# Ledger of designs, part 208: miniprotein binders against q9bqp7

Target 1, 240 residues: q9bqp7
Amino acid sequence: VPQNWFPIFNPERSDKPNASDPSVPLKIPLQRNVIPSVTRVLQQTMTKQQVFLLERWKQRMILELGEDGFKEYTSNVFLQGKRFHEALESILSPQETLKERDENLLKSGYIESVQHILKDVSGVRALESAVQHETLNYIGLLDCVAEYQGKLCVIDWKTSEKPKPFIQSTFDNPLQVVAYMGAMNHDTNYSFQVQCGLIVVAYKDGSPAHPHFMDAELCSQYWTKWLLRLEEYTEKKKNQ

## First folded at step 16 (miniprotein)

Design jD8
Fold by ESMFold2-Fast, scan of step 16:
Order: sequence, then C-alpha cells, then structure tokens
Structure jD8 (fold): chain B 240 residues (1-240), chain A 88 residues (1-88)
Amino acid sequence: as target 1 above (240 residues)
Amino acid sequence: SPERLEEIIRKLEEAVKLFEEGKIFEALMILYEVLFELEELIEETGDPELEEILMRVYLALFLIEEGRPEEAIRILEEAIRRLEELIE
C-alpha cells in the first residue's frame, strides 16, 4: 500500500492551536450512513491470528464461568467500560476540572487507576467526537484528543480486570487509534494535526494504569497496516 | 518449507529488536503473527521441533506479560537458533 498516496498526516495542518479554534472541546455527533466505521472494518477484517486468539480466550472464559456466566461477564465488562468513558468525558470537560470532580469518581477503581495519567493530560480539544476521512470514506468515534506530557494525542481509554488484560484486546487498538488520527487530520470539522497516540489501560482494582505511547513513526507504521485492513474490507464488499 | 521458516525467523528477529528498543506493542503484534504461522505450519507438518519452538514463543509472550522482557528476548533468540537449525 502506497502510504504516500494516503498519508496519515495532513501537510496543510499544524499541531499548534489556531486562534479561531473553539475554546471548548469539540463533540461532533456520529451520523450513521453507508460509510463503514473503524470498528466495523476491523471486526470484518480480523486476521487469522486475531480470530484464533479470540477463540482461545472465549473457550478459556467459558470453561471458567459457564455459558451464562460468560454472557453476564461480557455484558458487565461492556457496561463498566461505558461508565468509565462517561466519567472520563465528565472529568475532562471544561465545565468540570479535576479538582472539582465528584468524590465518588475518585473512589472508582478504574478512575483511581488513571489518576496519574490524568494529571499529565491537558489542552483537551475533542471528547467523544465523530471523525470522517473525507478521501478514504470511513468514520469513527474517538474518545479523546488532548496533550499528554506536552504531546497532542488521540487517546483511547481501555478497561481491564485483574488478572491482567488478555493480550488479544490490544491487537487492533493501535490500528483503531491511527484510523481515528488519520480521519481527524483529514476531516473538515477539525483544523489541527495529531501526530501521536496513547492507549491507556485502566485496572478495576485501582492499580496504576499502563500508558502505551505511540510516537509519529509508530503511528505511521500502524497507519500502513490500517490502510491494508481498509483495502481488504473494500475488496470484500465489492465481491459480495 | 525453507522460505516460510526464513519469514518466521525474520519476524522473530524484528520482534527482538523492537523489544530491545522498548517498542512493546509493535513487537507483540509480530509475535502474534509468528504464533499463528507456527501453529499453521505445525498442523501441516506435524513437526515436533516446531511444537517445541511454538512453546518457546508462548513462554516469551508470558514473560512479556509478566514484565520480564529481557528473559523473553533470550527465549526468542533461542527459538531463532532452533529455526535456523531446521533450514537446509
């Protein structure tokens, strides 16, 4: 895939704020249409490696919890993740500062887990915001765009329970982040450039979250892999 | 096939390099590709040496998850050596 035809970074943009940019974080609603989402593309183009490891994980969990227990577990994980993202959006919104956040949020295991990450997050530019790649025709809903330790990042918040998170959950996370990044960099609703990614894995027991920083070079490498997945998706749809 | 084994060796060498550079996510993605390719090749050949190599790669993944990348690298280097011995 010629990355030079579809670059992740937009040469007409800067990572510096424009004076005309909104002072509050952008939150563009996701509009459903025939254009595929990042998650749909990734789910329909899972590699054989991902399918294999996901199947092994499911089998292990079913053996441990039973069929009904597994379904209850996955439903609970989804709900916890949703609430975690809602809490983070609230905390990072300009109307609420970290010092003004609800005391109950500080006692949440996942929120406690990310405290040391949050203190290094500033300059929030987008929260739970829709992105669309104008040329490549895909859409997504990103969690957050903010500065982490002085670098503007697409930030993706992940939850994990003890014991340690299963490794298959990280397979497409870098691809998801760069897909959002490339879309935002070419979306007319945004005026700035993002060159870095951050995947933050928060833990239910409150143990310190793990930040996985992706510099511009790593983002470019994963962008190439994302373009291949998108191409595979498009070819699969043409042949159906 | 020697060409398939050479591809697996190349990927393992790249993964080791990435782990040494602290690029854990990149290295892990490559290890998963290796894991799948080894399992596919084992299904085709039934080679017990490939099963031993597969176990080494699984152990390396476990060590990375445990925060022990230096030990994982040593195990991966051993897997590379064993694969090289299989190539004629």
Scores: ipSAE 0.000, ipTM 0.143, lowest interface PAE 13.8, mean pLDDT 78

Design jE1
Fold by ESMFold2-Fast, scan of step 16:
Structure jE1 (fold): chain B 240 residues (1-240), chain A 82 residues (1-82)
Amino acid sequence: as target 1 above (240 residues)
Amino acid sequence: SPEERIKKLEEEAKRLYEEAKKLLEEGKTWEAILKLYEALEKLKEAIEIARKTGDPELIKRIEELIEKILELLYRLFKELRE
């Protein structure tokens, strides 16, 4: 699907402040549908080589940690990521009152890692909110839409045990961000235009998180790659 | 000839592999991964041609190049694991 026919930015939407813009963060629930999610599209369009390499990584981790150790490791990584996202949603919600459980989450190294990024985040427009691209027929659940250093961004929070100082190190994360951005820009539940992305990689040991800012041009480049993945997914489904 | 086509594909794959190594030195891991996948596509074509020729030494040589690239990709994915 050519980028010219399906632009990431909506020409009918303004990127300027509007008096009618929502003042409270939106949180539209993700509804189960036959429509594919961004994560499903990306997962089902992995090459045979990517699938093979993922399985080799899994087998070597099992050799190093044992079967039970590997399951514990992957479960802990998943839970830490989930808790990190829950803590961030709580921190960024202007009306949120933290419970004792949340107090313990706020002490995590991941939260310490992102403190310097959070200082530059304001004007939160959406948190854990569903997006749908009606024309391209895909859905997603984005983490956050807010201003970062004065620029309205789709912000994706990631946890990592290894340093990710370059955007290339974040793998398919730029594709997720632009897929959410394009969907939001064409979703009738939203009235504003997002032109920038931000991937924030937080570290367990509290080391400063790496922000990967994506300007409009970079977002357009990754949008083209996302459209190719979406086209591949659609063709695979037609042949089933 | 088939042998000339294989040699051309091997040379292209080796060039892409060296480009990937330079990108890794610059910390551009994702760009390096893309170059490595492109190299694998070249070698996949080469191995199919080699298997039709039935030359065991040629097949082994291409398999060794594929394994070298897969080993690097495995290390990179292990480094990038979330």
Scores: ipSAE 0.000, ipTM 0.112, lowest interface PAE 16.8, mean pLDDT 78
Fold by OpenDDE base, second read of step 17:
Structure jE1 (fold): chain B 240 residues (1-240), chain A 82 residues (1-82)
Amino acid sequence: as target 1 above (240 residues)
Amino acid sequence: SPEERIKKLEEEAKRLYEEAKKLLEEGKTWEAILKLYEALEKLKEAIEIARKTGDPELIKRIEELIEKILELLYRLFKELRE
């Protein structure tokens, strides 16, 4: 049980979108402060065993691909992910903010992969927007807040090179999603709250993406785990 | 038989993969990674045996599973670096 329990949901915020929701998705810039990011918290709270395994994998990949090959692979994966997010932001942005859609960004297997998910996405409220949890002292940059199948969700988009029909969850993505939810729900820059999360795994080959919907109950369960990770991070930093 | 051994290794790898997914759902990313590595080791053994058998369908099936695990590992590691 977390020592410093804090609710994921804000009882002071209504679940109903206020009719005054701006027609334009929020894009709050991330202020790089001394405040740790969600990603940093998750990275720094990896177990020694986990770190060791990652290093072993890295070494194995370097042995297989060579150092330059591994760097190239890593760079390509990063670039593909970045382009995918840029394309999604362009697609989900209102037409008025549509910078000249680089048609080349839209011609990706990943974009094809998510088309069936995008059909169920509406009411985009935030895109690439910073969230801050003032009480718990962490920040993050969320990909998207929108309605999925009529439910307001924090949506996290992930890329996969190979079909992973069984990847129901990414590593710490559920924790990341609920961390963003909890921060947004208590961030004064947002007038609404989210009760659901969605992780979408897009595939390079254009095969249908896998949506991993997180209801309020599942989000609450992961929230507890997130709080434990945050506490571990805080303790580690006090001892550093 | 080699085929029975491969089948056993494949079943073990699939089990470990499913366990890893559950662990990921639980936010236990590193534990999931460990399970994926264990699965990968099983499949490495399986692919070596499969290559000796010369059965192209079997080789392909095991390679596809290896690729599936490796891709998940890559994604997980990328997330850990960001």
Scores: ipSAE 0.016, ipTM 0.279, lowest interface PAE 7.8, mean pLDDT 84

Design jE2
Fold by OpenDDE base, second read of step 17:
Structure jE2 (fold): chain B 240 residues (1-240), chain A 82 residues (1-82)
Amino acid sequence: as target 1 above (240 residues)
Amino acid sequence: SPEERIKKLEEEAKRLYEEAKKLLEEGKTWEALLKLYEAILKLKEAIEIARKTGDPELIKRIEELIEKILELLYRLFKELRE
C-alpha cells in the first residue's frame, strides 16, 4: 500500500464535458523544471528483472546488428516513432491548424494500422500537452485526450514491430497512462477529468492496431502501482 | 555455446541499460539514448542466436526484453521532442 495515497480522480471536477468543446485541442508546453517526468520515474524504478531483460535484448541486438547497425536501427525506430506521432497530431488536429499535411507522413504502415481506431476517436481535447501533478510533484507530456467509443480517454500511441495483443505485454505503458490521467485530473490548466485510458499499439506492417482500453477500475489498480513507483523514486533520490 | 553468447549479450545489455539510467538521472538524455541503442543491438544479436536454437522460451524472453527497451526509447524520444 502506498504511504502517500492520493486519488487518481478529482471529485471536484465534473465527468461531464463542459458543453464548450474547445474548438482547438489544448497544447500546453512542457516546462523543463527540476520536477521529474513520468518517464524518468518509471525508468529509475524499473525492477532488476526488467533491467536485466532490457540489457539482454540490447546485447543481442548489438551482437546481431553490430554497434553501428544497432545505432542505425535505434535511430530508425526513433524516427519512425516521431513521424508517426507527428502524423497523428496532424490527423487529430483541427483542419484550421493543419499545416500542409506532409502527405509523406501519412503514408506509413503505422498510420494504416490505426485507421480503424481513429474511426472511433472523436472530441479531441488535448494533443501533445503537458500535465503536472502539483501535490505528487511529477510532470508528463500526454499524446492525446479524446473520446474513444464515446468515453473520454488519455490515449497513448505506441509503435511496435511485434504483436502486443495483451495489455500485460505493454509493460509500464499502463502506468504511464494512469500517471498522465492523475496529473491531468489535478492540473489546474485542465477543466475536465478523464476516467479511462487507452493504449494503442500500431504496427509497422499496417496490420490492425491493438487497442488496450483501461476502464476506471483498471486505471485505479494501475494507479496504486504508479504511486508505489513514485514513492520508490522519491526514496532513491533522498538517499542520493 | 549459443546459450553462453546469449547470456553474455544479455549481461552487456543490462549494463548498458543501467548506465543509461544513470545518465538519465544526470539529465544526459542523448547519451542515455545511445546506451539504449547499444543495448538493443546486443539484444538483436541475442534474438538471432535464440532463433537459431529454436528454443521458444528463450526467444520469448529476449523478445520481451527488446520490447521493454524499445518502450523506454520511445518514451525518451517523446521527451526529446519537447
Scores: ipSAE 0.031, ipTM 0.337, lowest interface PAE 3.7, mean pLDDT 83
Fold by ESMFold2-Fast, scan of step 16:
Structure jE2 (fold): chain B 240 residues (1-240), chain A 82 residues (1-82)
Amino acid sequence: as target 1 above (240 residues)
Amino acid sequence: SPEERIKKLEEEAKRLYEEAKKLLEEGKTWEALLKLYEAILKLKEAIEIARKTGDPELIKRIEELIEKILELLYRLFKELRE
């Protein structure tokens, strides 16, 4: 159980839309500080099993592609993910000015993959927006906050070349989502409460994306695990 | 002694848990959550001390108290959603 436990939800906030909510999606810029990011915390607190699995995957890929081929592959995966997020932000935000290259990105297999999910997404409240948990001292940059099938969610868009039909196969993604959720719920830049999460895994070949919906109970369970990772990070930093 | 410290932490956690239940009866949900949070911190300290003593029954007893508090917290989150 985490020593510095704090609630994920803010009981003083409502998850219902209200008239004072901004009509345009929020995009709070990420301010760099000594405060650790969600991604940094998760990367620095991987279990030995997670590290060994990652190294085994890397070794297998290098064996198949060669060292130069592996570097090319990982660079391409990164760029494809970045372009996918840029395209989604453009699609979901009327205030976003499309870049000339975005027209070609809208025809990617990843965008085709996610179309059936997008039809159920509405009421966008935040896009590529910074969150900070002032009490627990961490920051993050979330992809999207919107209603999915009528429920307000922190939505995280992922690209994958391999099928991930189960939430357990998304590694630390549930922790990332609840960390953003907890921060947003206690961040004075936001007035609403998010109680649900959604991880959308899109596929390069256009195969239908897998949505992993997280209700409030599941989010609360992953939140406890996130707090343990945050505590581990803080302790490791003291030993340096 | 370690045993006396653990006992004091357990009693403080139980007191905080009872205070939280009274606050819930009064509709003071946020204040109750803070008391439950404080109780978990006391028990977290107690279990770390207990692990150093190597007493498995003591560790299990503290784990059961933490589980009880967490169950109440999850129930409160469900209620706040409705």
Scores: ipSAE 0.000, ipTM 0.167, lowest interface PAE 17.7, mean pLDDT 79

Design jE3
Fold by OpenDDE base, second read of step 17:
Structure jE3 (fold): chain B 240 residues (1-240), chain A 82 residues (1-82)
Amino acid sequence: as target 1 above (240 residues)
Amino acid sequence: SPEERIKKLEEEAKRLYEEAKKLLEEGKTWEAILKLYEALEKLKEAIEIARKTGDPELIKRIEELIEKILELLFRLYKELRE
């Protein structure tokens, strides 16, 4: 049980979108402060086993591709991910903010992969927007806040070359999503709250993406785990 | 000495880490990742030596550096996977 319990949901905020919600998605810039990011917290609190597994994967990839091949592979993966996010932001942005859609960005297997998910996405409230939890003292940059199948969600887009049909296969991504939810729900820059999360795993080959929907109950469960990770991080920093 | 070797490895790792940060600022994410892996290899060697020495302070210091590099790597990989 977390020593410093804090709710994921804000009872003072209504679940109903206020009719006054701007038609334009929020894009709050991330301020680089001394405040740890969600990603930083998760990374520094990885278990030895998780680290070992990642190292093993790396070593295997280097053995298969060579060092230069692995570098190239990693670079390409990053570039593909970046382009995918840029393409999604362009797709989800209102037409008025559509910079000339580089048609080339839309021609990816990942974009093809998520098409069936995008059909169910509407009411975009935020894109690439910073969140801050003032009380718990962490920040993050969320990909998207939108309605998925009529439920307002924090949506996190992921790329994968391997199928991830189960949410458990998404590693710490559920923790990231709930961390963003909890921060947004208590960030004064946002007038609304989210109760659901969505992790979308897009595939390079254009195969249908896997949506991992997180209802309020599942979010609450992962929130507890997030709080424990945050406490571990905080303790580690106090001892540093 | 083992301590001198650890110190050298640590200094090399720190340099590589700073180079990686600079590369990231230049948008050269992959080159940065490579530098971080090089740094990590230096620190892996350092931690093995430190563990043999049994100095808890040295071990802790190297572990912290490893964690710092891993954090950045994972962030970058997350950005890559994102």
Scores: ipSAE 0.014, ipTM 0.252, lowest interface PAE 7.5, mean pLDDT 84
Fold by ESMFold2-Fast, scan of step 16:
Structure jE3 (fold): chain B 240 residues (1-240), chain A 82 residues (1-82)
Amino acid sequence: as target 1 above (240 residues)
Amino acid sequence: SPEERIKKLEEEAKRLYEEAKKLLEEGKTWEAILKLYEALEKLKEAIEIARKTGDPELIKRIEELIEKILELLFRLYKELRE
């Protein structure tokens, strides 16, 4: 796949604040089911190694919890993740009340876990917002675009019961982040340039979340890998 | 009986595990991984039966076999990543 034909960054855009940028964070709804989503592409192009690692995790959990216990556990994990994202959207929204923010912080260990990260987050530009790469024809729903320690980032919030201190332990998360970044940088609904990514892994017990920052060079490296996965998806689709 | 069914599943899993080890000696890593997953499926059925009997000894025995296979799988995945 020719990375130079499909760059992650848009040369016509700046990462500097534009006076025409809206003061309220953007929240564009995801509406298209014909165009593949980032998550669909990644799920359909998992390596045999990734499939086996997930199956190993599943078998280990079933061993510990039983079949019904495993189903209950996975349902609870999904629900907690959903609530965590809803709480973060509320906290980062300029319309959220102080009382509601305080209550949300007290309700979840995950929210306590990210407090030190949130202190470094400002200038929120998009929350739970749809992105589409017009040329490469894929869509996604990103969590957040904001400045982290002064740098504009696509931020992806993750929940975990186990520590994830290294970025490689997050599997396809870096690919997901750069896919959103490339789409946003080429989506006419947005006017700014994002060059950095951030994966934040929050913990249920409130222990400090681990931030995995991705600079422009690292994002470009993962972008190349994302393009390969997108090409593999397209090839599989033609053969179905 | 439940115990006889568990024994058959354990024996089948052990046979698949030995086949996997032989495949590894021949450098056929992916074929070995597939055999190990077949063994895990047999043990998954065995553990579900064991849990219904409520026999802690049967449950622990099957858990130990599952952990042995999972440890080997984890080691093989590390080798493939290198």
Scores: ipSAE 0.000, ipTM 0.129, lowest interface PAE 17.5, mean pLDDT 78

Design jE4
Fold by ESMFold2-Fast, scan of step 16:
Structure jE4 (fold): chain B 240 residues (1-240), chain A 82 residues (1-82)
Amino acid sequence: as target 1 above (240 residues)
Amino acid sequence: SPEERIKKLEEEAKRLYEEAKKLLEEGKTWEAILKLYEALEKLKEAIEIARKTGDPELIKRIEELILKIYELLFRLRKELRE
């Protein structure tokens, strides 16, 4: 076994409810430092295929929209995703007081898309919360930790223009989820164990969102791939 | 019928998968990857139809084909990254 391999799950923790768990979902602020974020590691270690597909898509879009149109399109996609995450945090937080204006934003197609998923979500423990792997030295900002159909999950909310009914269509999203999971399981700010993941892909037209549930076995498999990406990032940084 | 459409999509996906394997034997890794993504798009349509019919056996069958292609893509990604 390589020297840098570490377990995703913490054997000293349980995923069962604890009386000492806070009644309000945790929201640890993300502090910027030299420690790399999950998204930075993934962006700097993309496979040759991922780079090629992204470049082809970019070229096609620029041909259709022009450079200014492409910039406007990507800015719009980013803003819609940001608003979707803010709306979900408000919906899932018992301490939020929704204003009339915010309530109108909750009627978006993306929110309609996830309604059937939200019915199965309960026991929210963390929202928009920072995680740090104390030993592997990476950080992240996860969307949500809650029970989905009775299982405690790291939940990642995604927006998409086209349907994504397969987990492989979400590219690095499974790696992102398990990276957050492993960090949280080894972060002293948290006391619980997460062993499952959920990627929820919402659609602008209100079509039913696609849930991609990741059990403990699948999470362990993706964790191995995340560790390889993290090692690749570390080696590239040493050689710069 | 929904079942006949699913069957046709499965056949197309299996044909693309076999073509991808032949391309891999010839060292044409990138062309193989493109065929595997085409197969996934066919299975994407199939599982949406299967999900609407609520047939757990059809859903499981399509899911197994998707996993097979996904595992192959994961292996190919590792090779390209080296």
Scores: ipSAE 0.000, ipTM 0.078, lowest interface PAE 21.9, mean pLDDT 78
Fold by OpenDDE base, second read of step 17:
Structure jE4 (fold): chain B 240 residues (1-240), chain A 82 residues (1-82)
Amino acid sequence: as target 1 above (240 residues)
Amino acid sequence: SPEERIKKLEEEAKRLYEEAKKLLEEGKTWEAILKLYEALEKLKEAIEIARKTGDPELIKRIEELILKIYELLFRLRKELRE
């Protein structure tokens, strides 16, 4: 049980989006502060086993590709992910804000992969927007807040070369999503609340993306785990 | 009952999976892929119900079926691109 319990949902905010749907999705810039990011918290609180498995994977990849080959591989993976997010932001942005859609960005297996998800996405409220939890003292940059199948969600887009049909296969991504939810729900820059999360795993080969929907109950369960990770991080930093 | 609903969805998904295999034998790869997607939708519904019941055995069984379908889908799509 977390020592410093804090609710994921804000009872002071109504679940009903106020009728004034901002015509334009929010894009709050991330301010680089001394405040830890969600990603940093998660990375610094990985278990020894998780670290070991990742290192083992890395060593295997280096053995197969060589050191330079592995660096190139990792750079390409990162670039592909970045381009995918840029393409999604372009697609989900209102037409008026559409910079000249680089048609080349849309010609991606990842974009093909998510088409069946995008048809169920509407009411985009935020894109690439910063969130801050003032009380718990962490920040993050969320990918998207939108309605998925009529439910307002924090949506996190992920790329994978391997099938991830189970939410458990998404590693710490559920924790990231609920961390963003909890921060947004208590960030004064946002007037609305989210109760659901969605992890979308897009595939390079254009295979249909796997949506991992997180209802309020599942979000609450992962929120508890997130709080424990945050406490661990805080304790580790006090001892450093 | 939730269990009966899950069982029905599982049976429907299995039927669709077998239909997809037959379509593959006929060289109708794209039609097979569509059937596999239909099977996945049934299993997505089943897994949601199973999660609410909290029965780990049911959850595991459905997850195994989902994985099996995805593995086939990935293989088929790879073959279509080659």
Scores: ipSAE 0.024, ipTM 0.303, lowest interface PAE 6.6, mean pLDDT 86

Design jF1
Fold by OpenDDE base, second read of step 17:
Structure jF1 (fold): chain B 240 residues (1-240), chain A 87 residues (1-87)
Amino acid sequence: as target 1 above (240 residues)
Amino acid sequence: DEEERRELEEKIKELLERAREHLERARELAKKGDYWEALLEIYEAFELIDEAERLARELGSPELLERVERLREEILELLYRIFERRR
């Protein structure tokens, strides 16, 4: 049990969208502060087993591709991921629909993969927007806040090439989503709260993306795990 | 042999120092937005850390293994920050 319990949901915020919600998605810039990011907390609190699994994966990839081949592979994965997020932001942003969409960004297998999910996405409230939890003292950059099948969600977009289950082995993706939810629900820059999460895994070959929906109960379970990771991070930093 | 152990300790320390230099270069590249070049430096840092770990296990030094793990955590932290900022 976390020593410093804090709720994921804010009882002072109504679940009803206020009629004053801006028609334009929020895009709050991430400030470079001394405050740790969600990802920093998750990384610094990885188990020895998780680190070992990542290293073992890296070693296998180097053996398969060679060192230069692995460097090139990783470059391409990063570039494809970045282009995918840029394309999604352009698709989901009402204002960017009027700019010359780089048609090349939209012709990716990843964009094809998520088309069936995008049909169920509406009411976009935030895109590439910073969140800060003032009391728990962490920050993050969330991909999207929107309605999925009529439920307001923090949506996190992931890319996967081959169904190598190892991207799913980041047991920390649900923790990242709930950390963003908890921060947004207590960030003064937001007038609303989120009760659900959605992880979308897009595939390079254009095969249908896999949605992982997180209801309020599942979010609360992962929130407890997130708080434990945050406490562990805080203790490690006091001992340094 | 005590001399062989000392040489091995020095080699591990050298590898850790070189890995830290790559990490710092990666940090500066990432600040400039040169994320690809930053990743190349991170990979070099990981290779040096993997070798340092192997040698530290061979030596049986818990202290050097702890230093390896601390630096690995720092490299991983930067890696995922780059992943997040590219999103």
Scores: ipSAE 0.018, ipTM 0.294, lowest interface PAE 7.1, mean pLDDT 83
Fold by ESMFold2-Fast, scan of step 16:
Structure jF1 (fold): chain B 240 residues (1-240), chain A 87 residues (1-87)
Amino acid sequence: as target 1 above (240 residues)
Amino acid sequence: DEEERRELEEKIKELLERAREHLERARELAKKGDYWEALLEIYEAFELIDEAERLARELGSPELLERVERLREEILELLYRIFERRR
């Protein structure tokens, strides 16, 4: 799948705000259908090295924590991530839901971790919003689209425990971001164009989050890799 | 073809050197506590090693395959140290 036939950026779109753009961030619900999600494609096309590393990490954790301990650990990490995303959506939304409930979510180490990043975030255009690539036929649910230091970005919020970040999210996060970007740029539900990405890794102990900014050139490089993963997924599906 | 063999050998060596550069960057980033950036460097190193292995098998060079395996083990050792470290 040549990148020239399926470009990540849409030349018919602008990254500047339009008067017709909604004043409230978009939140399009993800529809369940047969079209594969970004996460499904990535999970089904993991390299042998990624599978090996994930399995070895799992085995080590089971040896350390026991089977029940490992299940409890992974469930806890999932819940923490979910709560972190809920808190960020509340913080970045112009209309807060309920003050008292929001305060409990907002007082986590993860939120403290991202404070310095949030100071550079403005102009939120989408939160927890579904994207679909009209021609490549894949879908996804992105976390946030906003300006970071003046650049419109697809922003992906991640939680991590020092020193044990998850292998899967670490290896494929840039592909996930560009897949969402390409989909949004070709999704009729959106009118603007995104050319940059930002992956933010937040820490439970409140240590400063690590921002990984992706400019247009880097996004184009990862887009080529994403197209290869999507092609691999499609071929595997045909052979099943 | 001796010329084709030489060019393939040089390409494999170039991939191994690039992979080692990524590994060394990962080590420095890990020392600073920048585990996310370190893991991205490790990911790039694995991609380069995978390509080097494919070409080394095509060339049929036991020496280059051994170099691939040794570098892969160094990359895995750093990855496991990151996960086992208490910090």
Scores: ipSAE 0.000, ipTM 0.196, lowest interface PAE 11.8, mean pLDDT 79

